# VHH binders against Galectin-4 (LGALS4): the designs that were tried, part 9

Target 1, 332 residues: Galectin-4 (LGALS4), of Bos taurus (Bovine) (q3t0d6)
Amino acid sequence: MAFVPAPGYQPTYNPTLPYHNPIPGGLRVGMSVYIQGVASEHMKRFFVNFEVGQGQGADVAFHFNPRFDGWDKVVLNSKQNGSWGQEERKMSMPFRKGAAFELVFMVMTEHFKVVVNGTPFHEFKHRIPLQMVTHLHVDGDLMLQSINFIGGQPPSNQMPMPAQAYPMPMSAQAYPSPGQYYQQQSRLPTMEGPPAFNPPVPFNGRLQGGLIVRRTIIIKGYIPPTAKSFVINFKVGSSGDVALHINPRMTEGAVVRNSFLNGSWGSEERKVSYNPFGPGQFFDLSVRCGADRFKVYANGKHLFDFSHRLSAFQRVDLVEIHGDVTLSYVQI

## First folded at step 19 (VHH; from p6 with G56S)

Design r2
Fold by OpenDDE, look of step 19:
Structure r2 (fold): chain B 332 residues (1-332), chain A 123 residues (1-123)
Amino acid sequence: as target 1 above (332 residues)
Amino acid sequence: QVQLQESGGGLVQPGGSLRLSCAASGFTFSNYYMSWVRQAPGKGLEVVSEISGRGSDTYYADSVKGRFTISRDNAKNTLYLQMNSLKPEDTAVYYCAVESYSYGDHESAYDLRGPGTQVTVSS
């Protein structure tokens, strides 16, 4: 089954440069834009623009521009009516040539908060109303792994009021029956909890309302180059039962899955078609609770299914993460 | 079109002083960081000093720190470099420069610069 993102979580994986696409639903307070990529070994510069409309003459609400072509610096600015505004510079370079990075733009009420590799870098005050921003433009000496728009009010699916079926004549192409649209909406993953940004490890998050069908847990993180292993547990807090144990083991190149029920480990599962958990790599993990199994995706690609071994999986109320991992984003 | 014109260069003895000026036009001067860069014979372009648009932040190369002072007058669209305690090693063509926001066709940093002014420090 193809990866279907939950509303409010909109990733694009391996986008090509230049990336110049609309921001889904527009830019809103509370939204975060995650950019994962690799700086080129011979990088001179790259940029991220939040733009007003599409075109060469589009205003730029926020220009973020690391430069390696002189004194290493990051240039920040805006462009209005073809003119650049007051330039800001940071003389510290948070990027490394040839290294993977995570760049996060958090849209705040008064400014963009920029975070690089989990460290706050700069706050850029809004110079153009953020509501006018419609496009994200990325280009330069980098490779993109993912761009992810997180947060914002899900577009109120105004259920189109069933247009009164005016008897359209017979030849009308089979509009997917309102039922199929309803069924498709009913099949979308849900994200119920508030996001945690750069939470410390160990991470212990409570699943309010428990684990329900279609609930999706998102975990974004970084695997340190020296990492040996880390663990993700979907746990029943009261009993200590683990419905799903995920244990990437870097030393073994394995992704071990299991359960711990009634004081004993179950059968270990190890088979995967690929391993997304390499040292020095960023990962985006989506764990979706199905009716009969967990469906786990990494970086937009199906990783494994895990059949429910705990029949009462709704009792799961805790997500635990510990070990050699750095977390950038967790939403449970 | 961005225009930059340096002046104030010349011949000076070691330990002497010069004040360079740069007249700028064709852009909102106060919005941009401005730089002094220099090129000595047989050497590459070296950044000497930079100043923020408002003049609140200044940066200096280690080689000139404590001897050179960058300043600007935004009302006059003019950049200055006060050079004190000049050394023979400071001999170079000095350029007033501003970094462009061009991408793709950008060949080098500080591509927007004046014709330069010669500074020669010799006994």
Scores: ipSAE 0.721, ipTM 0.900, lowest interface PAE 0.7, mean pLDDT 92
Fold by OpenDDE, fold request of step 20:
Structure r2 (fold): chain B 332 residues (1-332), chain A 123 residues (1-123)
Amino acid sequence: as target 1 above (332 residues)
Amino acid sequence: QVQLQESGGGLVQPGGSLRLSCAASGFTFSNYYMSWVRQAPGKGLEVVSEISGRGSDTYYADSVKGRFTISRDNAKNTLYLQMNSLKPEDTAVYYCAVESYSYGDHESAYDLRGPGTQVTVSS
């Protein structure tokens, strides 16, 4: 069965380089762009550009550029009207050659917040109105595992704060009013519940409204190289029953599934066609509740089905995650 | 087009001093980190020092720390390298360099350089 992304979750898996595609719905405050990839063992450099339109002459609102071909550094800049702005550099390199990474750009009101492997790295002040940004461009000495655009819908109650007119430097050609770009951008679908960014483990999330058919839970995380095992439980809080227990065991190379009902464990299921939970790897897990079973996808690929053993699966109101895992994103 | 022109090189005795200058044109000088790189005979390109666009941040190779000082005058579009306590190992062609933002095949990270100035330290 083909992976169907949850509303508001638009992943592209294993995109080829160069990646140069529109940002769905445009760039908005509250949006996060997740890039998972692997830096080449012989990497010289790669870049991520948030661009205004398409083409060689497109303005670049934010240029993020790790470089290994001299002193290790990350270069940050913008380009307007063919000219590069004031260059910023970080002399700390959060990337490693040959290593997997997660790069997150959080779009804040006044800046891009850059997070690398769960650690805040830099804040880059907006130099171009973020509403003008239309494309993401990634290229360089890396392999891309996934690109995800998450969020971007203003919480229903926040009146569109008037686009604080970024003080445009006087010489900036009249960018079309950010308002014109906003109107043309399709809204990303909203997911149910507030997202959790880099939540600590153990994680205990409440499923508001319980587990219903077609509800999708998204879990993004990292498996430390020394990880032994971790657990994801879909649990009934009042009884302690576990409708679905997922237990990746790195030491065994297994993905164990089970249930814990009325004080007893059921039969273990272990069969999988592949194991996405390798040490040092990032994963994107989607758990969809069906009428008769859970459907679980990893990195856009079907991983396993798990038939409902708890008939009243709607009683599930908790998602618990514990063990040797680092979480980057959880949407319940 | 980016233009860089180094000057101030020469022959000096060990322990001597030189001041290199680099005249820059064809770009907004103050927006760019500038670098001094050197190439000794038979060796690869070595980064010597870097300075931020505003001059607030400076970086040095371990081999030159405490001896060399990088500075800039943005009003004059000029980069400087004060070299004190020179050693024979400092003998090289010194280049003023700026890094481009292009991705592609390039020989080095410091792909935009002047013709260089020869520094020779010998007794």
Scores: ipSAE 0.821, ipTM 0.947, lowest interface PAE 0.6, mean pLDDT 91
Fold by ESMFold2, last read:
Structure r2 (fold): chain B 332 residues (1-332), chain A 123 residues (1-123)
Amino acid sequence: as target 1 above (332 residues)
Amino acid sequence: QVQLQESGGGLVQPGGSLRLSCAASGFTFSNYYMSWVRQAPGKGLEVVSEISGRGSDTYYADSVKGRFTISRDNAKNTLYLQMNSLKPEDTAVYYCAVESYSYGDHESAYDLRGPGTQVTVSS
């Protein structure tokens, strides 16, 4: 079946510019907006707007605007009733022309917190009540790889169906019919553990309750330009068994998968239809536990399946990540 | 529409001082960073100095640090540049500018500027 995001994780992959779409469920405290993209080689400017409404002249609760066409800086402001407010500037430039980046907006009670490439950059106090914000607008001298909305869930009895409320109608991805999802609501992917924001490598995360069918683990990371390889293990901590070993090898151009059961490696699997793990690139990896196999997506596209070799896969209670990788987000 | 008008230029001896003024209208002056930019004969535009909307933060090109002082009077919508210890290399047309929020086809961040005032440092 088509990629179905877990509740509280609502990605859009490879959107074209301009991106101008509703924020799923509206802007909420505790929500984070993750933008992965590439700054153009001849970048002058791009912007990200948090907007009130859908119109061309909508108020802008937060305008985030890196500029290279003067002294390098980031301009930050709001726009209300056609007038720009008090301009703020950061005279530091966290973006590099031609380079991939990850830009994160964390919605806090009193401000937006902005993080660029894992480094806190700026806090912009709310000037327009954050609940009035309805749309995200991104345009300028960049290419978008992904936009993800994470966290800040509304009350469940009033929450729109995530697949229905998120841009399922706007997605180019192949999805099952809407009727099947409503009929099979209990089969939606689940994520049970707390999120880890910019965790260190090596990473060790406990899967409370173990792997169950439909559990989805989300890993967002960055591959350093000099990276050789890294490893993601789905492991039984008590025995040391590895139900799924994922080993991207940048020097070989391979994504190696295996198991390590009862002290022995199993048969190596290498077939992939594409390889998303390039030097200097950000990735978004989704590992879903199915009844018969793991289903793994990278950047919203199916990467591989891995049939269960450990029949008691529910005993998997540890996710290990180590090697030449930087992590921006892990959801167990 | 943004309107900017520089004044106070002229001929001055090396080591001398000069004060430029810029009258601003057509926008909420105190909300915006303002810049002085200059163009020497046969050269491109150089950003000389910038000042925050409230005047609390100032920035200078290395070539003028310690010699030039940017200031503003928000009650009078006026930007100033005090230029001390002037050198022949400071000879240029000086422009008062505000950066546009327009995205797309603008050729320079400083296309919202006045007609400029000539400063000549010689003799």
Scores: ipSAE 0.619, ipTM 0.890, lowest interface PAE 1.6, mean pLDDT 86
Fold by ESMFold2, fold request of step 20:
Structure r2 (fold): chain B 332 residues (1-332), chain A 123 residues (1-123)
Amino acid sequence: as target 1 above (332 residues)
Amino acid sequence: QVQLQESGGGLVQPGGSLRLSCAASGFTFSNYYMSWVRQAPGKGLEVVSEISGRGSDTYYADSVKGRFTISRDNAKNTLYLQMNSLKPEDTAVYYCAVESYSYGDHESAYDLRGPGTQVTVSS
């Protein structure tokens, strides 16, 4: 029951530290780097570097360095030819020792935009041409849960996807080689619509073409500490039928699944081997439509299956998300 | 090689003033935030004040706000601390410091500091 991500969505789950790997296809405008992790209970520092190569003395296009070993602050800089440049600091600390976080670097034409836990934090102007950046380097007093490269147009030797172009995966959990990829293409997950970054809740996304076999919906979000419940519905808009209702209930510690067909709820399903929806936690949810069931993964690990109760599941044309949840990324 | 040298310490009565100086060399002084840190007898290091590389932003510990003023002269590669309304609790060795980018298993983020200058406030 191996997790195989769709082409152009390139997560690495539970990477070890130090993380020091090529950026798939190189750094490109429109790319976002999503880092989920937990700050150590005894954190002094961690860093994220966007580096030119991986050798000793490699230039650092952007050094992002939260520090708790003086006054709390984030230090931001570049390093060229062995010398650090003009130091920038933010005296606000968006990380908390022992807490989960989501850190996002959005690559814009003129700067990196940094978003921490859904809140814009800082814009760091490019000092080194961004095209020179080849590696991401993460180390320090944290535990990494995931790193995901999203967006940007892949290199010319790749088959680019529409709208939000994706780089070629380069991680240890990378996609198969191009030849292998082509042979398995009809069996791999698909993603059809453009991504939504930090969309508001309630979220309503239309599934152009409906739910087809292998279509995958990606939902990345955060559960506020005071959250009681939230809902994800896969719905036929015209009839109000709900093919799959996912209702994490933080007050009960349960993940309730059901259907709502022909004006009535079906039988509840509650069994899960683990529960990723805790207060104060981030999650990365993948919902794949199979021929006979939905297959649902959280944080790269299988969470549950849900057998189709609506035989005409292709008529599902709406994804609805509401309740006590904050969304960082939705791909339909 | 980073070189930092403090001066201007001494013995002063409560309510008095001192001005500390720190000569810096071996690095591009204007690129870095600089700090004054102090160590009172029997205590650990306390960050007193910080100033941005260009001198545009200054920060102070609550215990010294309104009494101490940090400044720098980038043409002279010199950091200053003007200390007014001194109290016996300000008695400490004062260090000029720049934070290391390589902090890991070091004892303190302020290992790159000068030898310090003693400030003693007593009647």
Scores: ipSAE 0.625, ipTM 0.893, lowest interface PAE 1.5, mean pLDDT 86

Design r2
Fold by OpenDDE, last read:
Formats: sequence, structure tokens, C-alpha cells
Structure r2 (fold): chain B 332 residues (1-332), chain A 123 residues (1-123)
Amino acid sequence: as target 1 above (332 residues)
Amino acid sequence: QVQLQESGGGLVQPGGSLRLSCAASGFTFSNYYMSWVRQAPGKGLEVVSEISGRGSDTYYADSVKGRFTISRDNAKNTLYLQMNSLKPEDTAVYYCAVESYSYGDHESAYDLRGPGTQVTVSS
């Protein structure tokens, strides 16, 4: 089954530069834009623009521009009617040449909150109404691993623009009729809990209402280069039963899955077609609860299924994450 | 089009002083950080000093700290560099520069600069 993102979660994986695409549903307060990538070893500069429309003359609501070609600095500005505004600079450089980074823009009422690698970096006051912003433009001496638009209530009437699926070959799959879209919406993964931003590890989150069919848990994180292993448990708090244990083991290059029920470990599962949990890598994990199994996707690709071994999987009310992992985003 | 024109360079003895000026036009001067950069013979461009658009923030290379003072008059669209206690090592062509926001069209961050003014410190 193809990865279907939950509403309000719109990832693009391995986008090419320049990235110059519409912001799904427009820019809204409460939205977060996640950019994960690697700064070039020979970086001069890169930029992220929140733009009003497309074209060379487009206004730029927010220009975020790390520069390495002089004194290391981050330049922040806006452009209106072809003219750059009052330039702001941060003389601290949170990026490293050749290093992976996570850049997050949180859209607040009065400003953009910029977070780099989990650390607040700067607040940039809105100079252009955020409602006018329509496009994200990224270019420069970097490699992009993912861009993810998270949050924002889609306007009731705007159908989420389908994530530009990689051009799968033109089989003319008929645009689902509006009726099919509504029916498909009923089949969409749901995100129920509030997001946690850069939560510390160990992470213990409560699944209010337990696991229900279609509930999707999202875990974004980073595997440190020296990481050995980490664990994700879907656990019944009252009994200690683990319905799903996920244990990436970097030392073994394995993704171990199991259950712990009634005081005993079940049969271990290890087979995967690929391993997304490499040292120094970002991962975007989606765990969807189905009727008969968990469906787990990593970076938009199917990773594994895990059949329910706990028949009453609805009793699962805890998500535990511990070990050698840095978390950037968790929504349970 | 950005136009920058440096002046005030010359020959000075060690320990002497010079005041450089840069006339700017073609852009909203007060919106931009301005820089003084220099190029000594056989060396690359070196950033000497930077100043914020409002003039509230100033930065200096370690080599010139305590000796040089950057300032600006936004009403006159003019950048200044007061250079005191000059040393032979300060001998260079000095450029007033503004950093471009463009990507991929410049060789350096300081390509937008004037023709420069020669500063020679010699006994």
C-alpha cells in the first residue's frame, strides 16, 4: 500500500534544488515547516524564502540565509516591490559544513520562530501578511532530505493538494471523484494527539483514547553517528504488555520487531527490504494502526507490517521511546 | 544599480591615521549592512569591519580591533572607516562593499564593491 500522509502532514522526500513549490493550503498560524538536509562541505550560502507567488519579482516575506563566504552569519530579511528591507543578522552560525541539519520554521501570529537542530535561533517579525505567502523557495549549497509542512487547519473548502507524488508512470489513475475523495478521507490516517517538538529522550507519551484503527503515530528523529540502538514501544500501561516493540540496532544493521505479552517475548521479526535507521540519518516514521496489523512507513516508504499479537490493541495507551535517538517531532 | 565609491586613501607613516569614506547610491543604504574589505598584494580579500544598517552593531577583524572604527551617515549615504595606529601590514586596497542576496551569480560575498582606495603604510 502506498504511503498516505495524514491530513496536516505533508512531506516531500529528497526534493531537488532549487525547490520552488507552493505551500499546501497556504501559510497559516500554527504551521511548521521542517527542512532536513545536509550543508555542503564547500558551502558558500543557502537560502529559504517564503514567497508571495512565483517569479523573480516575487515578494519575499521571509528570507533566511546562512552565509559562509565571509564571516559566518545568518542573514534575515524581506523583499517588497523589488527592494530588500531592513537586514537582520545573526553572527552565530548554527550550521556546519558537511553536517546534517534540521531547520524548522514555526509560523506564529506575530513572527516566524526559527529553530535549528532543536534549538531556538531567531524570531523574525512578520513584515508581509503571512496569508499572502504561497510558495517556499529553497536553494543553495545544500542537499535536501525532506521538506515537511506540518499543521495548519486546512481551510474547510480547500482539498489538500495531493503531495506531488513522484511521477509514477502515467497510468491515468482517474482523479477520485469528489465522492471517492470523501470516502477516501474517511480512510485517511488520523493524528489525534498534540505534537511534541524536540521532546527529550526518554519519551513517554500517553495515547489518549488508546489505539484505534487509522490512528497514526508520527515520529521524526535523528540517529546520532555513534548510536547503537533505540527502542519504540507501544505499551499497555496497566499491564506492561508491549503490543509492538521496534528496536533499530545500528550495530547489527537490523530493525527488530517483537511483542512482550504476559511476561514473555514473542517471535522476533527482522526482515526488512531496507533500513532507514542509519547513523547520521534523519527518519520520518509513521505507524498506522490497522484492524489486523500495524503498518509502518519510513520516509514515505513502507517498512514493515506487524500483525496484531495483542488482540485488544485498543488497550495500548503509551508510546515509549528510549535509547540512542534524537527526537524532533512526535505526534501520538 | 549599486554604486560604491571609496576615497581617503593615501600614503601614511606607521602610527599614522587615515579616514576612508564611501559614497553609496542605487539602493536603500540604511537597510544594508556595509563592510570594509581589503586586499593586500598577493593576498585574498579580507573583511576588515562591518556595520549594521542603523549603525548600532559593529564588527571588526581581530587584526584591526581597537585601531579602526567603522561608522555611517545614512542621511548622506556614506560609510566611514577611521584608521588609527596604522601598521605596514595594513597596506592594501580598501573596498567598501555590500553583500548581495543573490545566489550563484557572484564569486564572493563582496563582489558588490567600489573600485577601492589604496592605503599604503610605509616609513
Scores: ipSAE 0.849, ipTM 0.952, lowest interface PAE 0.5, mean pLDDT 93
Fold by OpenDDE, last read:
Structure r2 (fold): chain B 332 residues (1-332), chain A 123 residues (1-123)
Amino acid sequence: as target 1 above (332 residues)
Amino acid sequence: QVQLQESGGGLVQPGGSLRLSCAASGFTFSNYYMSWVRQAPGKGLEVVSEISGRGSDTYYADSVKGRFTISRDNAKNTLYLQMNSLKPEDTAVYYCAVESYSYGDHESAYDLRGPGTQVTVSS
């Protein structure tokens, strides 16, 4: 089954540079734009532009530009009517050559909040109305792993534009016709809980309402280079039963799955076609509860199914994450 | 088109002083950080000093800190570098530079620079 993102969660995995695509639904307050990638070892510079329309002459609402080809700095600016505005600079460089990074732009009412690797970096006041921003442009000496548009309330009157699943290059998934959109909405994954941004580990999140069919849990994180293992548990808080235990073990190169029911571990499952949990890697995990199994996707690709071993999986009310992992985004 | 023209260089004895000027045109001068960079014989470009568009923030290389002062007059579109206590190691061509926002079409951050002015510190 193909990965289908939940409404309000629109990832593009492994986009090529230059990335110059529309922002799904436009830029809105409350939206967060996640950019995960790796800075080139020989980086000179890269940039992220929030642009008004398309074209070389497009206004730039926000230009974010780390530079390594002089004094290390981050340049922040806007461009209107072909002219650059008042330049702002940060002389602190939060990026490292050859290193993975997470760059987050949080769209606030009065400014862009920039977070780099979980640390607030800068607030850039809006110089152009954010509602005019339509495109994200990324280019430079970096490799992109993912771009995610998260959040944003669709304007009440605008039919949620179908999450343009930016096709992974090969499968032109036919945009469902508007009529199919309504029918497909009933089959879409649901995200029920509020998002947690950069939550500390260990993470203990309560699943309000329990685990229900179609409920999707999203976990975005980073595996430190020195990581040994981490654990994700879908747990019944009252009994301690674990319906689904996910244990990436970096030392073994394994993704171990199991259950802990009535005081005993079940049979381990280890078979995967690929391992998304490598040291120094970002991951985007989507765990969808089905009627008869969990469906788990990593970075938009199916990773494994796990048949329900706890028949009353609806009793699951806790998600636990612990171990050697840095969390960037959790929605349960 | 960005135009930058340096002046004020010359020969000076160790311990002497010079004041460099840079006339800028072709862009909104006050919106840009401006830099002084220098290139000594056989060496690469070295950033000497930078100043914010409004002149409120200044930065200096450790090698010139306390001796050089960068300033600007936005009404005149002019950048200055006061150089005091000059040393032989300060001998270089000094360039006024503005960093480009373009990607991929420059060799260095300081490709947008004037022809430079020679500063020679010698006894």
Scores: ipSAE 0.838, ipTM 0.951, lowest interface PAE 0.6, mean pLDDT 93
Fold by ESMFold2, look of step 19:
Structure r2 (fold): chain B 332 residues (1-332), chain A 123 residues (1-123)
Amino acid sequence: as target 1 above (332 residues)
Amino acid sequence: QVQLQESGGGLVQPGGSLRLSCAASGFTFSNYYMSWVRQAPGKGLEVVSEISGRGSDTYYADSVKGRFTISRDNAKNTLYLQMNSLKPEDTAVYYCAVESYSYGDHESAYDLRGPGTQVTVSS
């Protein structure tokens, strides 16, 4: 089954440069833009623009521009009617040539908050009303691994046609009946808990109501270069049973999966087509509860399935994460 | 279009002083950080000093700290470099520069610069 993101989680994996695309639903307070990438070994510059439209000469609400081709610095500005505004600079360079990074833009009421590799970097006050921003533009001396739009309100153009609007459009054949629509939509992936930004490790998250089919847990993190291993457990808190134990072991180059049921470990599963848990790398993990199995994707690519060994998987009510990992985002 | 014109260079004895000026036009001067960069014979460009658009933040290469002072007059669209206690190693063509926001149109961040003014510190 193909990866289908839950509403409010809009990833693009391995995009080509230039990236120049609409922001889903437009820019809104409470939205965060996560950019994972690698600065080129011979980097001079790259930029991230929050743009008003996509035409020639589009205004730039926020230009974020790390530079290595003078003194190392980050240049921050806006552009209106072809003219750059008051230039801001930060002489602290949070990027390293050849290194992976995570760059986060958090949209606040009065400013963008910029976080690089989990550390707050800068706040850029809005100069153009944020509602005018329609596009994200990324280009320069980098490789993009992912861009993810998190949070914000659902786009209005994705709202289903309401049943009370009974003069159905000429394309009514493209719209399911109300009953069919509701059934099909209940099969979409879901995320039910509030997001946790940069939560500490060890992490403990309560799954109210337990796991249900299509429930999706999102974990974005960073593997320190010296990491040995870390663990993600999907547990029944009352019994201590572990329905799914995910144990990346960086020293062994393995991703070990198992269960711990009724006081004993089951058979280990180790086969993967690739290992996304490299030292110094960021990862984006999606764990989806299916009817017959967990389906796990890393960086948008299927990593493994794990057949349910605990048949009553709805009893799983805890997610634990511990070990040699730093977390940037967890959505239960 | 950006236009920058340096003046105030010349021949100076070691320990002497010079004041460089740069007239700027074709852009909103007070919005931009401005730089003095220099090129000694047979060498690449070296950033000497930078100043913020409003003049509140100044930065210097280690080789000139305590001897050089960057300033600007936004009412006159003019950038200055006061150079004191000059040494023979300060001999160079000095350029007034602003960093471009464009990519691929230049080999250096400082391609937007004036024709330069020669400073020679000898004897």
Scores: ipSAE 0.625, ipTM 0.886, lowest interface PAE 1.5, mean pLDDT 86
Fold by ESMFold2, fold request of step 20:
Structure r2 (fold): chain B 332 residues (1-332), chain A 123 residues (1-123)
Amino acid sequence: as target 1 above (332 residues)
Amino acid sequence: QVQLQESGGGLVQPGGSLRLSCAASGFTFSNYYMSWVRQAPGKGLEVVSEISGRGSDTYYADSVKGRFTISRDNAKNTLYLQMNSLKPEDTAVYYCAVESYSYGDHESAYDLRGPGTQVTVSS
């Protein structure tokens, strides 16, 4: 079964370079573009372009270009009708050769806001109407781990929709519908709470309406190089019951799962085919509530299932995250 | 086509001053950061100073900070380097440069530069 992303969360995992693809639904105010990657050990340059169309001579609304082949700096510009505009530079280098990074472009009304590794870096005023931007282009001395387009979806109708399980067949050649990138909520996993950007740890998020079938929780974070462990709990706040306890332990090299019901821990589950929680690494975790189990994906790859031990799992109304982790994005 | 031409070099005694000029054409000069780079005998290129397209921001290598002043006149498409308190270590060919937007395995970010002007600081 293929990974099916929640509505409003458009990931691409392990893209090859050059990345040169349409921006889903076009560029819109409120959209954020999350790029996770590793700067090459001998990096000279890479760039990210927000482009008007594709092909030779496409205008560039925003060119973002870290350079190590002179003084360290980031060069920022636009290109219209084959000519580069007024060059901006930031004489600080937020990337380190050989290191993982998270690069975020937030599309605001008057500018792009650039955030690197959780720290605001630069604001680049729009020179080309942002609505003309159609493509993202990334190339250079890096390895891409993920590109995610978050927010900026066209408004949907205002009706709340009940969640239902809807299996997506592997051979569904008509999905998504032509001319649409967003489908009816009844066919896709549900994300219902507002996103939290760079929330503090410890994190506590309330699940409005409880944990229903098809509800999906997205957690993007960073594991500090000295991290020992961290915890994600899906709890019933009133009782303290933990339906799912996820405890990556970097010192042990394990991803421990358990439950805490009626004042006691259940049996630990530890089997995983891979461990995405390495020191200095960013991760993208998707936790989907199924009828019979939680289904958990990390970086787009299935990590584990956890069968429901709490029969009344719908009473789960709290997500807690604490320990040696930094959060960049949480959607509940 | 980018064209850069340096002038103002020469022989000068330690402690002396020189003013370098660079005439630019073939591009919208005021849009780009401009650099002075130098190459001492047997050495690689060293970035000496940079200035923003509007002239509002300037940057200097530690070895020249407080002694050299970069400036530009966008009406005349001209870049300048005022060099004071010159030392024998400042002896080099000085180049006016603009960085390429090209991506690739180039040997220098400063391939778009003029032919250079020799500065020799000697007793």
Scores: ipSAE 0.619, ipTM 0.888, lowest interface PAE 1.6, mean pLDDT 86

